# Designs tried in a protein design chat: VHH binders against Putative pumilio homolog 16 (APUM16). Part 8

Target 1, 332 residues: Putative pumilio homolog 16 (APUM16), of Arabidopsis thaliana (Mouse-ear cress) (q9fie9)
Amino acid sequence: MANNNSFSMSTMFNTIQEILNEEPLTVPSPPSRGGYSLFHIRKAEMDIQRIFNFMTGSEDLKDDISVLDTGTLMWMASLMTSDCDYFMVITTNKNGSKTLQKLMGMSDDMDVFFFEAIMRLFIHVMTDKYASYVTIQGMRVFQQDKRELMYDQILRYACFLAGDQYGCIALNEIITDLDDPYYRDQLLDIVANNALLLSNDAYGNFVVQHVLKLRDSRCTRNIADKLCGYCVELSFKKYGSYIVERLLEAGDVPMATVVLDLLACKTEMLIRLARSEYGNFVVCKALELTNEILTADLFYGLVNRLMPYRHLLHRSPRSKIATILDSMSVPN

## First folded at step 1 (VHH)

Design e03 (framework vhh_7zox_3)
Fold by ESMFold2-Fast, scan of step 1:
Structure e03 (fold): chain B 332 residues (1-332), chain A 124 residues (1-124)
Amino acid sequence: as target 1 above (332 residues)
Amino acid sequence: DVQLVESGGGLVQPGGSLRLSCVASGFTFSSYWMGWVRQAPGKGLEWVSDISSGGDTGYADSVKGRFAISRDNAKNTLYLQMNRLKPEDTAVYYCARDFYSGSYYEDSLGMDVAGQGTQVTVSS
């Protein structure tokens, strides 16, 4: 084909690792001795310190941003984005991030400075607890052309962000906010295509859980298809069991995928799952939902396999499964 | 199941000190940001302090310089050392796990699980 845009998740993660292995971001050193006079260096240092103090100052010393004139706002925006280290020192500070978010969306001219700084530092901003909210705010308040360029960056780095402790939180908020069908569908496809990897990741599992809560039928089915054959394995794990429970709740096709995995496993494995710390909730929910929505073949398939072991299930501290089975064994 | 059990609250005179403890179970404690939030009588929840998995700390301006948050990952325990207590510090204090951190500018607590709470009363 003329267009070959295949991408590799491994290549993407390697590229991100190279970006993150850059020198630590700090307040930049003054220009070389031959470049600027000492007076100009000191003036710039005093100006950025003034901005830093304003942006990162205690909220108890509340400066009202609304009283700042346009010239002061443009000066601040230009200076704090003139260097990547200046911008990162402000955005990674809790108060600085909060204050910057209030400045965003006030002026298109000012937003150009913030947008360009965010784009230069995208991964560093998106993987920081406080700075990530600056990017989220930009996606809410910037003009459409800038938001689309930011969406392109999210698509490029989605799997990496999903695996990061702060990136996964930011990605979930972006997924919720994203109303453009083109970008939304592509982002959901990336999550679904990587559902097995993400469901087994310490942070990525929260992205899969979040996407399932959206009740997008196409994406949910794609996730179910990717997790088919793995539902029993996932159900033994804390967060994996939460994902499997959400698939059970997500409609007939995802529910059937989970239940058929349960029915396909060996009886010993099914009983072990039903007695396990997390898997008992999955088996209980499968029984409750298949009974409730009248999928009798699936319900009785599970009942018939669990019933011979009812006594073992009663000895579990979480005996709801045994209670369901008891209701099926009363002969009068 | 995730459990957070707070202890160490009580009645104390203004200027006094208390140390709160929170024992965590049911998750990999060392991997999570942890924090303390409080609720004074008739008021909403207020963020007090947090600590990262790596030990980086944050404090509300109202307690900065008086309170110190710390963690012992080997014991799955979170601590809050409260010094120079004021009547305004009277509240139920909750231990919380910070995983689905919301936006702090939207009055978000950033906490996805909280314990039962421990009462701190500062009065003469």
Scores: ipSAE 0.000, ipTM 0.115, lowest interface PAE 20.9, mean pLDDT 78

Design e04 (framework vhh_7zox_3)
Fold by ESMFold2-Fast, scan of step 1:
Structure e04 (fold): chain B 332 residues (1-332), chain A 124 residues (1-124)
Amino acid sequence: as target 1 above (332 residues)
Amino acid sequence: DVQLVESGGGLVQPGGSLRLSCVASGFTVSSNYMGWVRQAPGKGLEWVSDIYSGGSTGYADSVKGRFAISRDNAKNTLYLQMNRLKPEDTAVYYCAKGEFWSGYYDESYYFDYAGQGTQVTVSS
């Protein structure tokens, strides 16, 4: 749907008032019905269309939603959430998402409609670029009981969301915002327990990286433990190498876990890693950080394993490892 | 404390067979939704097979008729029997634990825990 509407807030307000001033829809009771007339069907469709136009309009400058009375706002909320398709059309639209976010938190009674719609469409909303921000807003402004039900949904779908292009971004925002220790720790545990799967995923790796940036010592150590034995294999891969580099940066204990994996692998594999497209950055960082924090056993362990192959490493135009080795010893 | 430990991977020739094992601790395999997912080199995650708490099983079209998921309640272990292996089956295989959800969204199954994985290489 093209977003070509350009009109003033006064025009939008008048449109809403016109809808409210139209004749009420009168329908037969379900048991004795002959069906609704075309006139009544068209009227309902026009009301939905007017709400869509209001919510998705391209006007950004003056939003006078606060001048609408409570009855009008409740009617709009009810209509917008009356059908899953209506709600999704609004929430997946950039302007619709922004406008809906402004309506959320204004009234607990109105929030019930938005909460129920979000919960019915949770995965669909969380995996859309614009709609995911509606759910994030709900977790910021809804009452505690609703927020806790939303946290339960996040825990249930965390790994699925981590693997999605937009879900991973939304999940990272939620991880940052979540200050309830119970839900936060459970969510961090889910990420840590699935660290190997997520580190290999095109989107899940961003969640692991984000969690490592928080520098939560318990979670970081759990991630390091889960990746222990696999740091070399991960370092050959584009996204896996990013995670291993972040583990090296995350503190002395996670750094030691990575370096011990490097020291435990066969020499041929270590040299292949040092010369690889992604792994050379991991080996270089391991040398730099072990030297910087003065972990002599780990630093010299790496130096001693790499030094016999110094000339081979010099043949790689991308490797800075040979330069580091040269700075720390006399060439052999 | 939930733990999943996979084993049984290795190098096998096309047409060969492997049986993967997943030893679970901290929960009961027979009471939970469990499955296998894999990641081929340079590819994303692919669902392979699952087993519901009631014993019903599902399989990806690519493995249907060749793979069989099962569990041993006494050993608290999940298995994946892989027969007639193809080079395209080369991947890291992960054992996963999940949950059935019935609520506002719909009825669905998802995985919330995964093991460390085991490498399967199908090559001559």
Scores: ipSAE 0.000, ipTM 0.231, lowest interface PAE 18.1, mean pLDDT 78

Design e05 (framework vhh_7zox_3)
Fold by ESMFold2-Fast, scan of step 1:
Structure e05 (fold): chain B 332 residues (1-332), chain A 123 residues (1-123)
Amino acid sequence: as target 1 above (332 residues)
Amino acid sequence: DVQLVESGGGLVQPGGSLRLSCVASGFTFDDYAMGWVRQAPGKGLEWVSDINSGGSTGYADSVKGRFAISRDNAKNTLYLQMNRLKPEDTAVYYCATSWDELYSSGLEPYDYAGQGTQVTVSS
């Protein structure tokens, strides 16, 4: 039960004062090694370890960070971003990521260090569980010129990020937060243009689902257009069926796209879909929605295709389709 | 901070039943999908069941028809009713959360999960 993290603010203050009483040591960028002894290299390693311990330590110590002066914070930011590996070790740590997010936005001069580090490591940061939130925070608190450069990177790598287990989560948060209509519309267009690929991806399907939940009419219609001809195939799959159900719910045009795909497929395939684990929910929803919104041609088109197989559909576990068919009169 | 506290595990004979509970805090429980993941001795993580904010449920084929997931939003509590338990159900069961309403393929016990609760099915 007891938190045994012993790195205190007094210890950090004493550490920082000790460092400030000596010449600042910045690790030189490769290939330059001139001017530094092994003593200076070892000192930088010790300073890095002390800052790492502070950044990754307990929450209580981090509340006091707001009382540190600007010079001390600038020095810390410079040290943390001096080496890509060191920055990644901090930002991929749960506590380190949270502490770094707290430091971001405090000073434009300090933010330059964090921005440059994030941009150098963009894909690595965006595809890590904890580090991705550092990039999201930068897009919220950095000045507009830096945010636009970060948006450009998101647009460049959107499909790759959508296919990553953590990148898709970060991308969805960015889509929700993006209020700049230029970058938002470009990002939505990339998702829509790649909707077929993403809908069939283990993680990209979550991005398509998220975008459909936004109820953006233009983007939703573009997604429906790109999935036209593939709605039956997708409906046999767990997450593909969720996407198709969302299209059915998204308005008259996306709904018609789905239903027309159902009507265009062979009867054998339609019945197999109606009896399948995930496809039965799609067919049921198509019947319910076409009936509810009085799209008679589409509703009776489905009823006429399914009715000869009513007895087979009654034998399918948990299917409501047969019950709907039983309650409907077919046109003469 | 997100905190999840699992309970209800124990030793039970094959064919028996157990009800697991998970009390959540540190986030708006009602807004998020929740799930159960298990780890058998010497095996990897296995997704068991999930439930979204609207009450729609999913189950692994190995537990379908035997397990029932539910939630009580007023109590910030997730449940797993386990019936007709088999020796193969022996595992540590973890409660996990997703930060959105979409089902996340990749919920790990160590991602926002508690300490877990041990279920042992043995004669």
Scores: ipSAE 0.000, ipTM 0.198, lowest interface PAE 15.4, mean pLDDT 77

Design e06 (framework vhh_7zox_3)
Fold by ESMFold2-Fast, scan of step 1:
Structure e06 (fold): chain B 332 residues (1-332), chain A 125 residues (1-125)
Amino acid sequence: as target 1 above (332 residues)
Amino acid sequence: DVQLVESGGGLVQPGGSLRLSCVASGFTFSNYAMGWVRQAPGKGLEWVSDITWGGSTGYADSVKGRFAISRDNAKNTLYLQMNRLKPEDTAVYYCAKDSLYEWLTDSGYYGMDVAGQGTQVTVSS
């Protein structure tokens, strides 16, 4: 019953009528294994309804897909992908998406149908909670020629996907999986070139954070360069502060970029940041890492700016900064 | 367990009408396509009509324009309105549930579960 509620009856009726009026299917219908069919049933309408029920039904029935013969699989693939609306109804259904993922990679001939449907509906598939995993699976199991065309679409829509609630998750999985240096480097360059915009975006910040975790030196330095001058502003924000903390952890050059931004701001702003809900973690980490790495000029630069206000820092929430300052030899 | 109970058959004169009913239980009726198949004396099963969950209908050429299939999902009931009956329509009529899983693993092409005892339709003077 729940599956019928998620599927438009009007859309299904129109889709079935359109398919019945199209050119006959080129994929042969599966033959009867025991002889002749006793029934002359209208194939397209009945088969579409049966496929939908099979694809979106119980998980228990999906374990048996391995027993389906090649002819049956080719027929199912052809019929499922014959109409964009029908394909989307299957792929946006939780069980339909999972079942389709299991069917992908079983045959290159069958994968052509899935690939063409995904490419036709790329943005819609990539921005849906369940359908996005269909595209990710295609990038894992399809032949290289198809995967490269899918990578081209990812490059084309990378910033749009990064700003979407489901697209950003799918994009991050693709970034993790992508081992082709050409496509990987281009995708990382797009993220880095848009780092300031994405770091301030509700979803794009997760893409920047994910890319920084990869510890790609070129990309990380490019991101640091794009965020130079904005590290203090970002550090006042919840997710912006996480990005700045990751830059501090990413090596000497990104760390120096962040610390130099802290040292370049007005003392009033630095103290306000050190006492803020998120910024205090950034300032604390900057002190800890510059001390650990023995970058004495950066460490003492921060200490000298903060020490006169140690009494205010002691009265601030999460005052680990005051503890660090107290642990050193105080001139007075 | 799937159960289909057919009723409404009987003896009727040529040109007469009958309405067959099939009450379904043991499965979610609204999720499946349903149909009618018949078996004339000494002959094999012949597809008569089907209806999808969306209400799309199909008919064998021999009955088109005379028979009308319908369903009531709230009552789990399938109907076949038979008008202008001919002696050639004499058969046992069976209600059938579409079975994609059985079809995919066993028969391949088209399979409809015939679980009922059928209802006899006799057209003669």
Scores: ipSAE 0.000, ipTM 0.145, lowest interface PAE 19.8, mean pLDDT 77

Design e07 (framework vhh_7zox_3)
Fold by ESMFold2-Fast, scan of step 1:
Structure e07 (fold): chain B 332 residues (1-332), chain A 124 residues (1-124)
Amino acid sequence: as target 1 above (332 residues)
Amino acid sequence: DVQLVESGGGLVQPGGSLRLSCVASGFTFSSYEMGWVRQAPGKGLEWVSDISYGGSTGYADSVKGRFAISRDNAKNTLYLQMNRLKPEDTAVYYCAAPGYDFLSEYDWSNFDYAGQGTQVTVSS
């Protein structure tokens, strides 16, 4: 039996950690020719420092870029991408990232340098707060052939990126921007297939939440299907409860999946959930939404199971559930 | 003040019938799961039957087919119809609303409310 649920974030993380911890490449040394060699070294050092100062300087440099000739721009692109460490120092700097984003899309010839540097350093760029926006910009302004190669890398590393503090933010922007239905559907399928793993992750839960906010019916249904049977377990957990609340809000079918999980569990488990730190919000929302959209069987199923324990619910922190049940005991 | 007052117990011959009643006051009876538990001489509490707010019923295997639980929410009254009584049914019968402790499982020996009990004796 095919089982896409066998994907492992731990295995992916270990593989990526090996990539991230690879030895830095040795910076090329210029050839030695006595005094002539020293001249070339000093000139290269001055040029590197000048480019660094230009790229990482204040926002006032925006206007300076628009007046540069094509030859100067090509020279700058070549120089700043000539060394991986130098490119990373520029792209991980707040101003350097912003300046580089402005240079991208100005010339297809120049974009080749940026594309090649991004592809060599893909994981390093995508997991940095400022450098990740350079990759996002490339996906917006590069030619289609380059964008498709970048999408392939996103698909390859999607789950690792979802688990990273900056990668998850960048991934969410890429998901929003993706206009190619093939790559968009593939990426949404990866998120849905890994929904249980991601929903339990400190950063991956933001990706699941973001995808649910897109209101893509197919993807939302697939996420609900993957979380079916786990909604009660998730609702006891901080990040899992957030995802379950999003499913309740996502439409009739995902809401029904959550509520049916609540109704399928033992009464003692449902009462424990209703009295728990995070689960009380899930049970409260399930009651409110099933009442609002007039799913009488689901609403009264929950009410009938919770009502005998109304007194215990009043003694629990956050008594919103008890307040809802009280409104049912004296109907107008 | 919460009160559960049982009535209808007494002495009956084997094969006979009794109907127990329990009148509730001081809480919203209609919103509570209610049931009957019994305690035979020298033994622990045994769950007999329960009924949900919506009327769904449960029975202990020892009484299935012989006992029938019902409720009248307008009268705040719980009933237990006991048919084909056996000597083994001799016990004090308590009307109860079950409790649930956050750290414990659902337990018919842990009650939110319980009555004083009514004695049922099945003998010749």
Scores: ipSAE 0.000, ipTM 0.094, lowest interface PAE 19.4, mean pLDDT 79

Design e08 (framework vhh_7zox_3)
Fold by ESMFold2-Fast, scan of step 1:
Structure e08 (fold): chain B 332 residues (1-332), chain A 127 residues (1-127)
Amino acid sequence: as target 1 above (332 residues)
Amino acid sequence: DVQLVESGGGLVQPGGSLRLSCVASGFTFSDYYMGWVRQAPGKGLEWVSDISSGGSTGYADSVKGRFAISRDNAKNTLYLQMNRLKPEDTAVYYCATEGPYYDSSGYLWEAEYFQHAGQGTQVTVSS
């Protein structure tokens, strides 16, 4: 069915033109309680409401916004960024965010307004569900000098953003998209240096997981080094176990870090881990990979620790550990 | 463009079984966490299950022991085997993935970092 609530192009152009054609009101300054200043306030409120209605309107109208002349676009950009509250209302609205993203990159002069507003409100924009995509778009379409200043802010606030519900999502997209080796390497170093804190954080663990998916050998080794001694603790946790599994898959050095942590823990703890909801996958993967890669000392180290308790491991129907142990002829 | 296409829903009697499938495209499926979320009539989104690239699985207490999540990385396909279905399992089931994405409606499902990107498949458990 057709959407009867979508605005026409005529409605969009009429709204913008009406705002542009209005003359500024002259009012006493400072504002008078006798009502003289109310004309300016009323006009500003009406203009903001009309721009807000335009920016948060139908998706159908947003595809045609680029047909507007440069003067109109510059005026809109100036108005939208004239006040932090106005900008945040537009950027935190789903439709307003999408419309703003389409306006970005159209003109370097217009981008200055958006860039300055984003920089003033950087943390607020980056930690909002819809507004964060405005910043991501700026990093894709702005001139290099502006992008570098935005990268500097990402580096400054990387750890804070990683711990935020929406900031972690935006940070991960930025990490993937960041093609500047200097900024990318510094950002990866910040994540790796904070890997223990982030791996135990409700949202930061997703940043560590995302970075490990990049398969950057230096960063992965640095993460492994920071998590050394904590792999067993992490493996009992849903997302911590995912991080440990990725380390096991990431090459000989990260795999050895994980397996050595397993071998260093108390036998009771290792058996508890092998029988746990998430840890059983870690122990199983450690056995499979050490056997496959022919790291015999690590493989038999694990087998020798688990074999006396094989009967307990058979009681976990999700675990393949007992099946692996059953296939082995291990010295008593 | 991330695309997730769910299938396998339908009408089933209590105690019955269904297998849901989700075909993924537009990203390296094998590297991403995948999951299932559902929305019952008049209720919000409920996380059902997830699976890591390494095969680690998680389940909501309401489905634990009855549902099994799995993946086939060669086919870019996620599965949910649903056994011993109950009337309270009636919902639209959505395939979800991690990453900076939102659907055509601009919706971002934020619980446990999954983004709902599929159109969903209806499961109705009724006699």
Scores: ipSAE 0.000, ipTM 0.134, lowest interface PAE 19.1, mean pLDDT 76

Design e09 (framework vhh_7zox_3)
Fold by ESMFold2-Fast, scan of step 1:
Structure e09 (fold): chain B 332 residues (1-332), chain A 125 residues (1-125)
Amino acid sequence: as target 1 above (332 residues)
Amino acid sequence: DVQLVESGGGLVQPGGSLRLSCVASGFTFSSYGMGWVRQAPGKGLEWVSDIYSDSSTGYADSVKGRFAISRDNAKNTLYLQMNRLKPEDTAVYYCAKDEYVWGSYDYTSEPFDYAGQGTQVTVSS
């Protein structure tokens, strides 16, 4: 690249002030607009590039931005959001994303530009590592009318986002932050209704795990209902076993759902599960919790199924199951 | 694709010794428990011995003190040293990855999922 000029924050501030003193270019148009001469189009492109370099630069951006007047900030917001490609380049850049997050919430008039750009590019923004935090910030600082429209988009794309590498992380932060009961309950219902699909997904399982950690009784029972019949299959898998263990810990009804699945499977499958890398933790927890809660029928149902094979269960330091069974082989 | 190849069986007199070997491929051998199960003529499967990834071992009461299970993770090979053999030890011996050993020990209505062909051990005068 031939151009080796560096920008200072003072130089960029002066450049922005000079732009504001010229004939207004409040909405720079791509060549498709036709109303601009080639000279004006190239000037707008250079002005956007200068603002981009300012936004993504490594100089002390946080303090310098705070001293800019509202007119200059409005001008910058208009330019950054005038073209989808410019907005995405800024939002997907680590420093650009951070700078946009600091500009959001400063003025409702300015927030209109950011809101409209986010809504036009919603899926692209939500599935990027840095751009997703721009949307999360909007949901924290925008006025109620804008936040509700953003919640509607989250509900529309919830399952798609849950299955995405970065979307699942952003969705979990939104679930944690969401205090509106209507939208929160709708989002939790979507996760619960899709619990089987998501629990088997490479990224969606993290959303199910996160929702279970919230300990919402209605949502947890709905998840248990959707995973009924699949608890044994899930327990052989690393993340599936974590989900099943959380259901065991979540109260009497979800615990019963898991334990009844264990009791319904063939003896050979139950023993294989009890000896497997992840399933042994599920079977051990089922025994411990049914014994602690004094759910005698479920506890003794498991003991009676496992006891004939206690000699196989004594073969690993990971097998606490054998210790529990041994305590039952010599009753008082 | 899991492959287990057993060898080392044969005809031996009571009181004799044999060493069985099982060469494994198609999985990370060092990460799995391994075992030996046997089937005597006209009888069901009997679990003989197991060895876990941490090298902890187990034995059926019928073979304790006579058999020794071991593994060589560098060679992906499982061994069973059989000493003081009895006529009752006559069986086809199968090598199994942990889920096959544990799932095949109790008889089911479905065929046992073995990756190996087995090796015949006959103890007779």
Scores: ipSAE 0.000, ipTM 0.127, lowest interface PAE 16.8, mean pLDDT 76

Design e10 (framework vhh_7zox_3)
Fold by ESMFold2-Fast, scan of step 1:
Structure e10 (fold): chain B 332 residues (1-332), chain A 125 residues (1-125)
Amino acid sequence: as target 1 above (332 residues)
Amino acid sequence: DVQLVESGGGLVQPGGSLRLSCVASGFTFSTYAMGWVRQAPGKGLEWVSDISSGGSTGYADSVKGRFAISRDNAKNTLYLQMNRLKPEDTAVYYCARTSSYKQLFWQSGSYFDYAGQGTQVTVSS
């Protein structure tokens, strides 16, 4: 019948670019052809209320979704996405989010409505505890063309999401689930390129920690390279010390980066770090791991610098460093 | 390969001045909005200032009238002139590539695709 169905993707992409450059709609727009009658407006409002009750209601009602006909599903999708605020009220509701996730992937025609709404409200959806799972579900069940556009949005907003209390959780779920090597590698590169900033952030540190748990050697090395020269300063801080400990655990090269930073700092700073609330765990772990895994040079480099101060370190009740030093044989 | 390299940080007494520089490479610098964000010890990220591709500037209330952001597109360099520094300005300062859309739609100055490794500014006695 109609030719040029492939133009719809270009049109969708251009519509998304327009939406991203325009503020979100807060109310439904009336039709372009004339106005709605008062009768039609009132009916739509009653239908919106019925949909809201269904979407946010009991589990029993949600189990009936699979028996709804295509016309009813399209009607629901259209009304749910007719207003940005209405869509957000549904998606930020625990039951509404779960019900919407069940509707997604059932029909490509419906998925267009949900996809466009998610893209228009991307930051708001991604920074909400329940609504973020709607986006994650879309990335699992939508067709590849829509998923790729959603990946692009994740890349665009990755650092903002990493710094948000719910965005960081959603971002970590996406990093875990993302099988596309191109988008995964770009996302990991964004995290690594911002590793110093994120390691010092209250929420971004969880993203760096999560990425380090993936055991991606390239990304881990890039993070270590970006944090090189800063490992001592980070180790004095609660969140920074957690990252540095993970680098010590991440393999020979990241461990060497951390240990070399410890060896490069002044002795007074190293002793202060070894006695500090968070840094003592870093120094202890560096000693334990270099003794068991790496070359004698790194282990004995640390021992030789700490040993003259072993009595001072022994007076720190939360440090195991003195115990390790005391286990070293000293010739008469 | 996008890179942002900051310089110009250091120790300065209250009332002093510093000029931070950020050299950008790996992208068309002139087409991007750029900014500065900072992190004080024990605190979260704070947006300091931004500048659009066209040269329009924004400032956090805490630095307005004291700091001036500028850019040199021919040198791919972003600057932050910091005057009348206070102990409260003590932080690591990061150069960041920002989105103009983010400023309009969501929290201004919180978004960045890339940030540099930062430069330490310490304001004390």
Scores: ipSAE 0.000, ipTM 0.266, lowest interface PAE 12.8, mean pLDDT 78

